# Ledger of designs, part 32: VHH binders against Protein ECM9 (ECM9)

Target 1, 377 residues: Protein ECM9 (ECM9), of Saccharomyces cerevisiae (q02202)
Amino acid sequence: MQSSLPLCREFFEKITAYLDYHDFRLTITANQPSITLPYYVDEKAHSIELIIFKTTFLSLFQEAHTYFNKTFSDQSGISNENIYYMTVGFLLTTPENKTVYNVHEDLLKRYFQDNSVLVIPDLLVKEVRLIQRLLCSSNNRINKSSSLWILYRKLFVLSLDANTLVLPDILFVFHSSGSQHFSNYYCWNTARWFYDNLPYNKRIELFNLTKRFCFQNVKDCSSWSALAYMVCQQEEKKTDNIRDFQRLTSSFNVPFKINKVDLNFQVQPADAFTQELVKWIDRTYAADWPPYLCLLQITKFNITLRIEMDSVLLTWRNEILNFEENSGHIKMINNTPIVPEKFSNDLLTSVNFAHFGYKKLFLNKFLDKNKKEQSDS
Below, E stands for the ipSAE of ESMFold2; O stands for the ipSAE of OpenDDE; V2 stands for 0.75 times the mean of E and O plus 0.25 times the DockQ between their complexes.

## First folded at step 16 (VHH; framework vhh_8ghr_2)

Design w6 (from r5 with T105Y; at its last look DockQ between E and O 0.09; V2 from the best seeds 0.00; counts 0 for: pae E 19.5 > 2, grease 29 > 24.2, SAP .699 > .668, placed apart)
Fold by OpenDDE, look of step 16:
Structure w6 (fold): chain B 377 residues (1-377), chain A 121 residues (1-121)
Amino acid sequence: as target 1 above (377 residues)
Amino acid sequence: EVQLVESGGGLVQPGGSLRLSCAASGFTFSEYEAIGWVRRAPGKGEELVARIYPSSGYTSYADSVKGRFTISADISKNTAYLQMNSLRVEDTAVYYCARESFYGYEGFDYWGQGTLVTVSS
């Protein structure tokens, strides 16, 4: 049966090629006058880049949508295979289409639940790779698709079946996706979900990855928030993540015996991390808010840590006072330290205003929270 | 103690065939375990060549070896095999057998010492 979706099929084949490669980059770019091919593949020693040009992208869009309109208008001749390729086309070209996501998921469910259908492990592997590579795409709409990230969670659960191939590329996905688009909330929210549901070894790796990412991306609020969560898990969120995992397991009828993951396992003690973070802030003269916010979030949930912070608070206070005495009062506008105009060309002084300004902001917020907690108790 | 012991490596001409064996001890093939062949070529990183779930018989292959290599397992012997046909010079590597436990979730946790496969004219 001639595939009614040759372009979507071709795309699927290309994006699921080289399944053993972890570093696969999907790039959507403008047409290049010198290139007439629908795709360009750049193979490097350890990485592959699949480049889709705008014309190809639009063609895929048209094909997928045309088939969609036909299929849902006329119920005759519906092929599950064609529907699948259609959905693949939509995942690329039209993110956050709820109908298509539902159709896609339903197809997967039927495929894996239907005893009459030989579960082809290869399909799941390809599916996982498809979604991973979409999530790591250059396209912000795709990379930040909440539905796609949810689908990734579902696929992870499905992959835990003994009959399925588990791909160890979860860490790469977070790193790549996070690097492609900063402050990707859905990416790092999913990282939280995985952190709660991963075995210890992978949890450690994810923690280290996230920590490293944060220290390299000081302005990325989402990653720092995730790091804070990993250090000091909120019980409610943790419970929700676990429940969600269970729900998904049940939904897909996966005979997964929940590995008794110690839910209280901490990769790094919160006190140790707090100390590390404080030292890092001081050493680097952190001039962005996310590290301070991370510290604030961690210390909010641990009374012991709050007590330990007293020395830090005093030190920082004195530092701020000293700085203000010498350089002038730090003004804040919308929780952003303002660098006086006279120092605008002095990089060092500018950094210092930001650094000490955010310390000041931290202190204010820290103390305000303590007052609220005392008033509510 | 869990042990994996590879055998069957050697020198072969391009187009030739070799069969590698991985004898596992200290555990029995279960539904929860996969056996993988991972190769390491000089100057290259590790490549998962093939994987099998012995209990189910499900197999997967790297694109580079698909159609040429066949992974199999004999549960009764607690041994996995890699039949390598149509060998190429680029297949030259140390081949490791590795166990993936817990549905592959934790990755490969035990490795053999490896067996050298050299494809040379």
Scores: ipSAE 0.000, ipTM 0.205, lowest interface PAE 14.9, mean pLDDT 87
Fold by ESMFold2, look of step 16:
Structure w6 (fold): chain B 377 residues (1-377), chain A 121 residues (1-121)
Amino acid sequence: as target 1 above (377 residues)
Amino acid sequence: EVQLVESGGGLVQPGGSLRLSCAASGFTFSEYEAIGWVRRAPGKGEELVARIYPSSGYTSYADSVKGRFTISADISKNTAYLQMNSLRVEDTAVYYCARESFYGYEGFDYWGQGTLVTVSS
């Protein structure tokens, strides 16, 4: 019927609305004098932006906080439904409030374990949308919330037990959230967790999404490091991720087990990926470090690949020597090639200094056996 | 050109059964593409009824049809099926076969023309 907490309920309906798009962005911004609405929706062909004005953001916090204080009185109108919407308001405004997070999680567990609730699949769909779209926020406090990313892992586990329509779309968030915050460690660390626990067909999807992201966002260190992990996994970290998944399935009494044969499949062999990446570096004159670091990480864990790099190393060495003979010694500051002032307005030469500079840095780190830990970043 | 052609709709009494087919052309089923059945009842929005990943066989269902409807696929025939049992008046709708967009949450990029299912006595 008619509900209390009208602001938090409106926010929930706005952020969980079904929209035909491939990308979502949540923006909290200063009020505009000409716009008095609490929200603005900017719809494009394949993307949606939900804009929350600052006064609306603050009013959501105040409404949720007022209701929270009401729970200490004998007033009527306290219900699980209202408590849920209160927690939704707090997830936006103070996502790391552990008390509210625990209340929200308890309500979710109760909803998903109560077989008398006719709308459980619809609520799960809306809950996933809520958390995904919060994680697509440009606001660092929300996008980097470890609590929200942990909740997202829990929603994955719950979706397995519910056998609902959520699972095929569970990977959307990595594309959109990664795009909203450059080198988002929390996003890509969660992607590693998903990769280790997904069935084979979803591992393929996540790998390809990550690979496309990396080549479209060449400077993004966190995504390239996740891709290197997916190509050449570290067994201790894989074991930790699988153990955490098992803890969550036991905690929620979810009987689902991922097929272990699926977990052993590699989407792209490391040698095939390495050849592809070397060709891409050469073809595009790659002028950013993360692809080169990705190569270092992969070849460090595979001695056969390290030996098979010999012809690449010889070719790159000769290219560097020829470039330095014609254009001068490449100077490095903090592992960044410096373009001499003489060439600062020559775009092609500037790219070449970066390209051959990073090849030179790669060679030095590849050959430096005495500093393994320093080169393993 | 991507095409999805539905068949098997019709009139049936409550408690009866129908089997819908969706023949796909212009693309081959893959592990990355889900095929869904979406229905639209008069005066209502779209409801995703069932979804399958044909290569893996993974399926999911709306709660309103769980236990009554079964989605399946035959990769060799590039065809998906929806077996509808224990039909109710509430299942009356136009049923569309749709290919799920690779990137879109609950989004579909190709649709069939739809087949009408009417449940009445």
Scores: ipSAE 0.000, ipTM 0.111, lowest interface PAE 19.5, mean pLDDT 79
ESMFold2 (binder alone), look of step 16: mean pLDDT 81; pTM 0.821

## First folded at step 18 (VHH; framework vhh_8ghr_2)

Design x1 (from w5 with Y53W; at its last fold request DockQ between E and O 0.75; V2 from the best seeds 0.00; counts 0 for: pae E 3.4 > 2)
Fold by ESMFold2, fold request of step 20:
Structure x1 (fold): chain B 377 residues (1-377), chain A 121 residues (1-121)
Amino acid sequence: as target 1 above (377 residues)
Amino acid sequence: EVQLVESGGGLVQPGGSLRLSCAASGFTFSEFEAIGWVRRAPGKGEELVARIWPSSGYTSYADSVKGRFTISADISKNTAYLQMNSLRVEDTAVYYCARESFYGTEGFDYWGQGTLVTVSS
């Protein structure tokens, strides 16, 4: 019992180590016979995978929980550093333990008010790395932890008080974490929160990253929904995110807020993006629903765009009619186009059934919304 | 330590042009700062005529000057400019260069001394 929490301390050193990469993945997996180390780093061009073997993960769980249980029976001689490292072990193994999360957060709040609370070199940089890399986990309990995503927002707010922005790269997290879990709602809602609370240059960067991600990950509904949000700047949701930022600055006694928000700021004008998306759908014969839903979401809040869609609707309607005349009627089951079995080996015809099927679904949903709005008026 | 130094003011005829400069020192333009031009005419309150966020290039203008004034910035020179065209007698004012922070207290935190622009025949 000469040293305390050696496994959690080693994990902290490993997960916060400097690594030069553009992409990161954290993986917890079964031990392999050829690798005896507790951790393995797989480096590829511009990407890194940190592997935590299952026996190491279980040992971290046991060490952290044993220390936590002992703190209820013997309070003397407990150091803030040991409590911090114990909470780091919990953030990996049981990130939704609210008692330990609150202890971790309290230590951070106290550290930002009085740096003597924790004597850990470069703590702010290391804490940011810790949370970013946890959020890049392939384990969905960690990657989808609402507590960790909320902590990431809090770290951003805490960093502003020192008249420094210590976060090294906020865009990294959204790309890497989004890639680890399909349609990660928490990741992309946090991207919306950052978009509303960042300076305009950083909003441009985040918009462009999100747009590229969507077109590279066409089936990812959560990322397309975030892109639609960024294009149409939904004022009520924007107000909510700004209010949450202000709540956090007040909670941490940070003495500033975002100055006047320009609600009219757009990275790409909505009409220009709409034209680009329609052209992309037509050019690629898009056969997945999320781009069509994004188009519905963008046009929902803009009467001018709804009117400008008239020519697109006519063109798509005529295309659908021509396709059905030549290839047979498109059947829909549960809002999904059905490819007739006789065409299952005909790739071009199969794609066309999906493509024109989703255009047909789009038209039905677009017109239903128009009827509802007219009846409400 | 923060200093804003204006230049380029003077007398000009209606319909003429003038270019104001605002040299910044004690800070560099970042994504967190905007430069604004605020004018105060005799007997009138302050009016923000133009604002730029140099890192993004995002600009905004008062309705009274849209289409006539253009704000710009040169990050490498740490300088902002206001090109004023089609000047009118009502544009006569003292023009102040001012800094705004994206995160901070509301309003401008640093001001120049002002430069007088007089539009008269």
Scores: ipSAE 0.324, ipTM 0.742, lowest interface PAE 3.4, mean pLDDT 84
Fold by OpenDDE, fold request of step 20:
Structure x1 (fold): chain B 377 residues (1-377), chain A 121 residues (1-121)
Amino acid sequence: as target 1 above (377 residues)
Amino acid sequence: EVQLVESGGGLVQPGGSLRLSCAASGFTFSEFEAIGWVRRAPGKGEELVARIWPSSGYTSYADSVKGRFTISADISKNTAYLQMNSLRVEDTAVYYCARESFYGTEGFDYWGQGTLVTVSS
């Protein structure tokens, strides 16, 4: 049956081409006068970029929208395949459309229950790649789509079937997506979810991936927050994500209802990580707050770690005092160190003001928490 | 077909050592599988002695064997091991190797035939 959605289908074929490639970039760009093709594919040895021009993007939306209206007005002749392609078009163009999302999700659920519902070769793999590549898009609206990230979780759960256990690597998405747009809350929140629900080797991998990402992206508050969560989880042992996983498995009638998570599993002891982080901060002269905040979060409720931090606090205090003695008092506005105007063109001094300023802020916050705990006891 | 075959059991004196092996077939050690050693002593219930997730190397032990027993796995051989040192009379039991899935509703889903370990003076 000739698809009534040729454009959406073409898009699906393009986005699910080269299934083995993880380094896939989806780009939406303005029309180029010299290019009349709907798509441009830049294929390199280890990377692929799919470029969608604005006109093509709009045409896809229009096609999907037209079919949507037709389907809702006339229920006759509805094809699951056409519905699927329609929803694929909408996932690209309007990822936060709840109606479309629900239709798409429902269709997937039915497919996983009965594979005859959709006759698309390798649909599972293609669906995973579709979602991954959307999430790794350079488009902010798409890669930060809460709906798509939720769908990614659900797709993982749906794929946990005896016949579908061989899943593509799911972890690269966090790095790829995060690298496209900083402070992607949904991306790194999803990373937390996976951290709690993945096998231990994958947890280790995810932790290391996150750690590396953070160290390379010092200003990315969302990733640092996720890293802090992962470290703290070893002690706090929160079960929210685990319960959510169980809820999803139950909701989708997935036979594997339980993950065998040992909450005592440690990827890296918190003390070891704390030491590593402190050393990293000192070595790199970290000039952004997220690393310090991460340290603060990890040490906030751990008495043992707090005690171990005493030497660090003393050292940092002395460093701050020495710096202020030589360079002047560090002023803070809204928890941001201010670089004096006279040093605005001095990069080194500017970095130092930020570095020691955030150390100062860290100390203040660290000590204030101690006072509150003592007052409440 | 999934099969687990234990070997290495026998008679040993108190304070002695034994090394048990569990050869797995029908599946390969992946991130989704753990191997456990479960022992059944006469008149006693089942006790999980040790567990390993081969892909991560994550191990856990019963308190009764901590410091004395070491579970390990060779992924290349698809075999798990239980090194038992400082054996005690109370360690006398049939030792079973069993597989557990990370995602599942059941505990151990496949069991070996067991190997008898007798610790006696």
Scores: ipSAE 0.790, ipTM 0.911, lowest interface PAE 0.7, mean pLDDT 92
ESMFold2, look of step 18: ipSAE 0.184; ipTM 0.637
ESMFold2 (binder alone), look of step 18: mean pLDDT 80; pTM 0.806
OpenDDE, look of step 18: ipSAE 0.683; ipTM 0.864
ESMFold2, fold request of step 20: ipSAE 0.000, 0.308; ipTM 0.360, 0.727
ESMFold2 (binder alone), fold request of step 20: mean pLDDT 80, 81, 80; pTM 0.813, 0.819, 0.816
OpenDDE, fold request of step 20: ipSAE 0.785, 0.680; ipTM 0.910, 0.862

Design x2 (from w5 with F29I; at its last look DockQ between E and O 0.49; V2 from the best seeds 0.00; counts 0 for: pae E 3.2 > 2)
Fold by OpenDDE, look of step 18:
Structure x2 (fold): chain B 377 residues (1-377), chain A 121 residues (1-121)
Amino acid sequence: as target 1 above (377 residues)
Amino acid sequence: EVQLVESGGGLVQPGGSLRLSCAASGFTISEFEAIGWVRRAPGKGEELVARIYPSSGYTSYADSVKGRFTISADISKNTAYLQMNSLRVEDTAVYYCARESFYGTEGFDYWGQGTLVTVSS
């Protein structure tokens, strides 16, 4: 009896249901006494939540692993479909298993070379949705899986071969994943990769999305880093991202190539963004480091911007001096402004210490960088 | 079916102006990387005259036409334009509009039939 993976199959069917919905949330939660079903689906007008209970999750784990242990060692009589479903179970339950990813990707490659290898209708679309929805899951292990994000890049390349130039809901994936898991490095690193390998229209959208996200998530250093990159791309990183795309296209035998982008193309001029960011920092009294770091990163690579920043630097310096004169010297510990104990219960003063403290830190770092560059020239 | 249809070409005196139009159908220009105007003069090769990225409005020009020509796009009409001012005899050419995809094997993947611009005294 070819051991079928009924649970993994069921999971696949559920997670790839409603393919037209981008607002799909996968939630893994504890068992509820009142619910005996393995899954709960909360369908709203514009969103769907698939809830997997812990027992179901464990059952999926067991099924996938059992099949792996029994069948993978003995290649006789193995169904490609069963292997696929097994890998799907692993992607959910064991997201960093490299062996499973290799098997999974191999199946996908063979499928695109010969569609007969897997008898799964609309596999590519379903696969994309599967991975997107995993990446947007409430589970940190899944959402922050570097392997899943890499797979997502691969799927993007494969989607091009299938005459889908841009994966659906890419922007939603970044927003959703980033929102659910704070400072997701792999999410925003992938965003950088996409930024370099997307057409103008989508690049603009991604930039705007990232900018908005950052302004709403001031403490998220990963997103701010991505934003800085999008404003001022490092040539080395850009080249790497493009090369990676080319490598993937070759690997999957995809005929599409990325066209050369105008080197002068900017979604938003760096100077305009810098001005916007400075204004935003001042207006909001930004009390976290990531915005300042973003500014520092952008200005580090652009000499013109450095010159333009002189007025800002002077202004901020004066503001800091004035603040310290009135409120006392800002002390820094490990690059963190310290709020004096006497002001610990004063929210406004606390914010000001942080705000002006990070301005001070910014100035110091900015000036130090300039000195090093002058010494090396 | 993807189509690009140029219009607005004709005979003009040196120093005159023309406005070329490129009407796109079968696709949305804002979803593509760029629209370009390419001209072919008799005995000369192809020259990219101007490029616009419709989604951003970013434009680029050949040095030969910089300051004289302006490329624009109306997304609502799915049409690109080339305003040509201070025309010179050397601007005489067949002007083609072309679509550029971000993904592909070639830069411009679709071309119009072209419109003739003749600058003569």
Scores: ipSAE 0.090, ipTM 0.494, lowest interface PAE 2.2, mean pLDDT 89
Fold by ESMFold2, look of step 18:
Structure x2 (fold): chain B 377 residues (1-377), chain A 121 residues (1-121)
Amino acid sequence: as target 1 above (377 residues)
Amino acid sequence: EVQLVESGGGLVQPGGSLRLSCAASGFTISEFEAIGWVRRAPGKGEELVARIYPSSGYTSYADSVKGRFTISADISKNTAYLQMNSLRVEDTAVYYCARESFYGTEGFDYWGQGTLVTVSS
């Protein structure tokens, strides 16, 4: 029988195909004059890139949108499989279309309760592959889609009951997706959610992955915020993500499951991490704000760490005073250190203005937070 | 079939030591499973004494045994151990090895037959 959605079906088959790899990237790019293929697969050692050319991307949107409009106005001849493939097209092209997202999710919920709802081989495994690989897209609207990240959490919960093999590679998406877009808020908030709900060896893996990412991507404030969250979780003891896990098991009518995580578990003690971060800032002349903000967040809730910071504060204060005596006062606009025009062509001095400027900003915010806490007690 | 076999129980004097073993078969310990030791003393309910997630090495203990008991595991042998030192008469109980899934229902889903530990002067 001729398919109503041949392009969306072909996309689904291509993106859910089994591949033996350690990293994945999905790229949507302009057409090349000498290439007529709708897709291009670039295979390298332990890495795969799937390229979707822009005309193919637009054709997928057109096909899905046309089918959606016809099913809305004419309900005869509706196939659950074709509705599913249509929603797959929308997940790629307009993942924040809530109406279509809800249709996709409702089909999955019904399938979980009754597998005859969708006659697609190995659907749950393919669905997990689909969402993971979409989240590895360089396209900002796909990679940063809150709806896709929420769906990923739901698929994790569903996979626990389906005996799928998706669980072994659930963490690679954070590195791959985080690398595709700077400061991906939804990616790193999902990492927090997983950190709170994963078994201890996987929490260790995720912590180490996040830490490596932060030090390799110093300007990425969302990843640094997630790292600070993971360091502080015992002190904060936030249960929001654990309650969300419980709500998701209920919403899919998954048999009763509890998350037995000990919130007091930590991979690296906060004082050890703090010392490591301070030494790194000093050794590298760190000239970007996110590491300093991470340090502020960690020291905010731990009185012992605040006391240990006394020697750091004294040392940094003396360094700032010496620098300003030799190079001039550091001016701030909107909490950003300003490099004087006379040094604009001196890269080393420009870095030093940022470095000591952010140390000065850290000191001011650290003392203001402690002063506010004392006055509010 | 899933099976847990305890060994190492017996009679000891107060202050003595015993080492319990729990050999698991019929499943491979993954990051989602814990092995626990649960004891039942005469006239008392069940008490979770110690728990280990063998894949990560994460452990937890009941307050009544902290500093005296040590739980460990050898994944290559699919075996968990409970080293019990400074034993007290109050430690007298039947000790059960049990398996718990991290995302399971409340409690343990597979139990051994138990091994008796008696601490008597």
Scores: ipSAE 0.371, ipTM 0.759, lowest interface PAE 3.2, mean pLDDT 85
ESMFold2 (binder alone), look of step 18: mean pLDDT 81; pTM 0.818

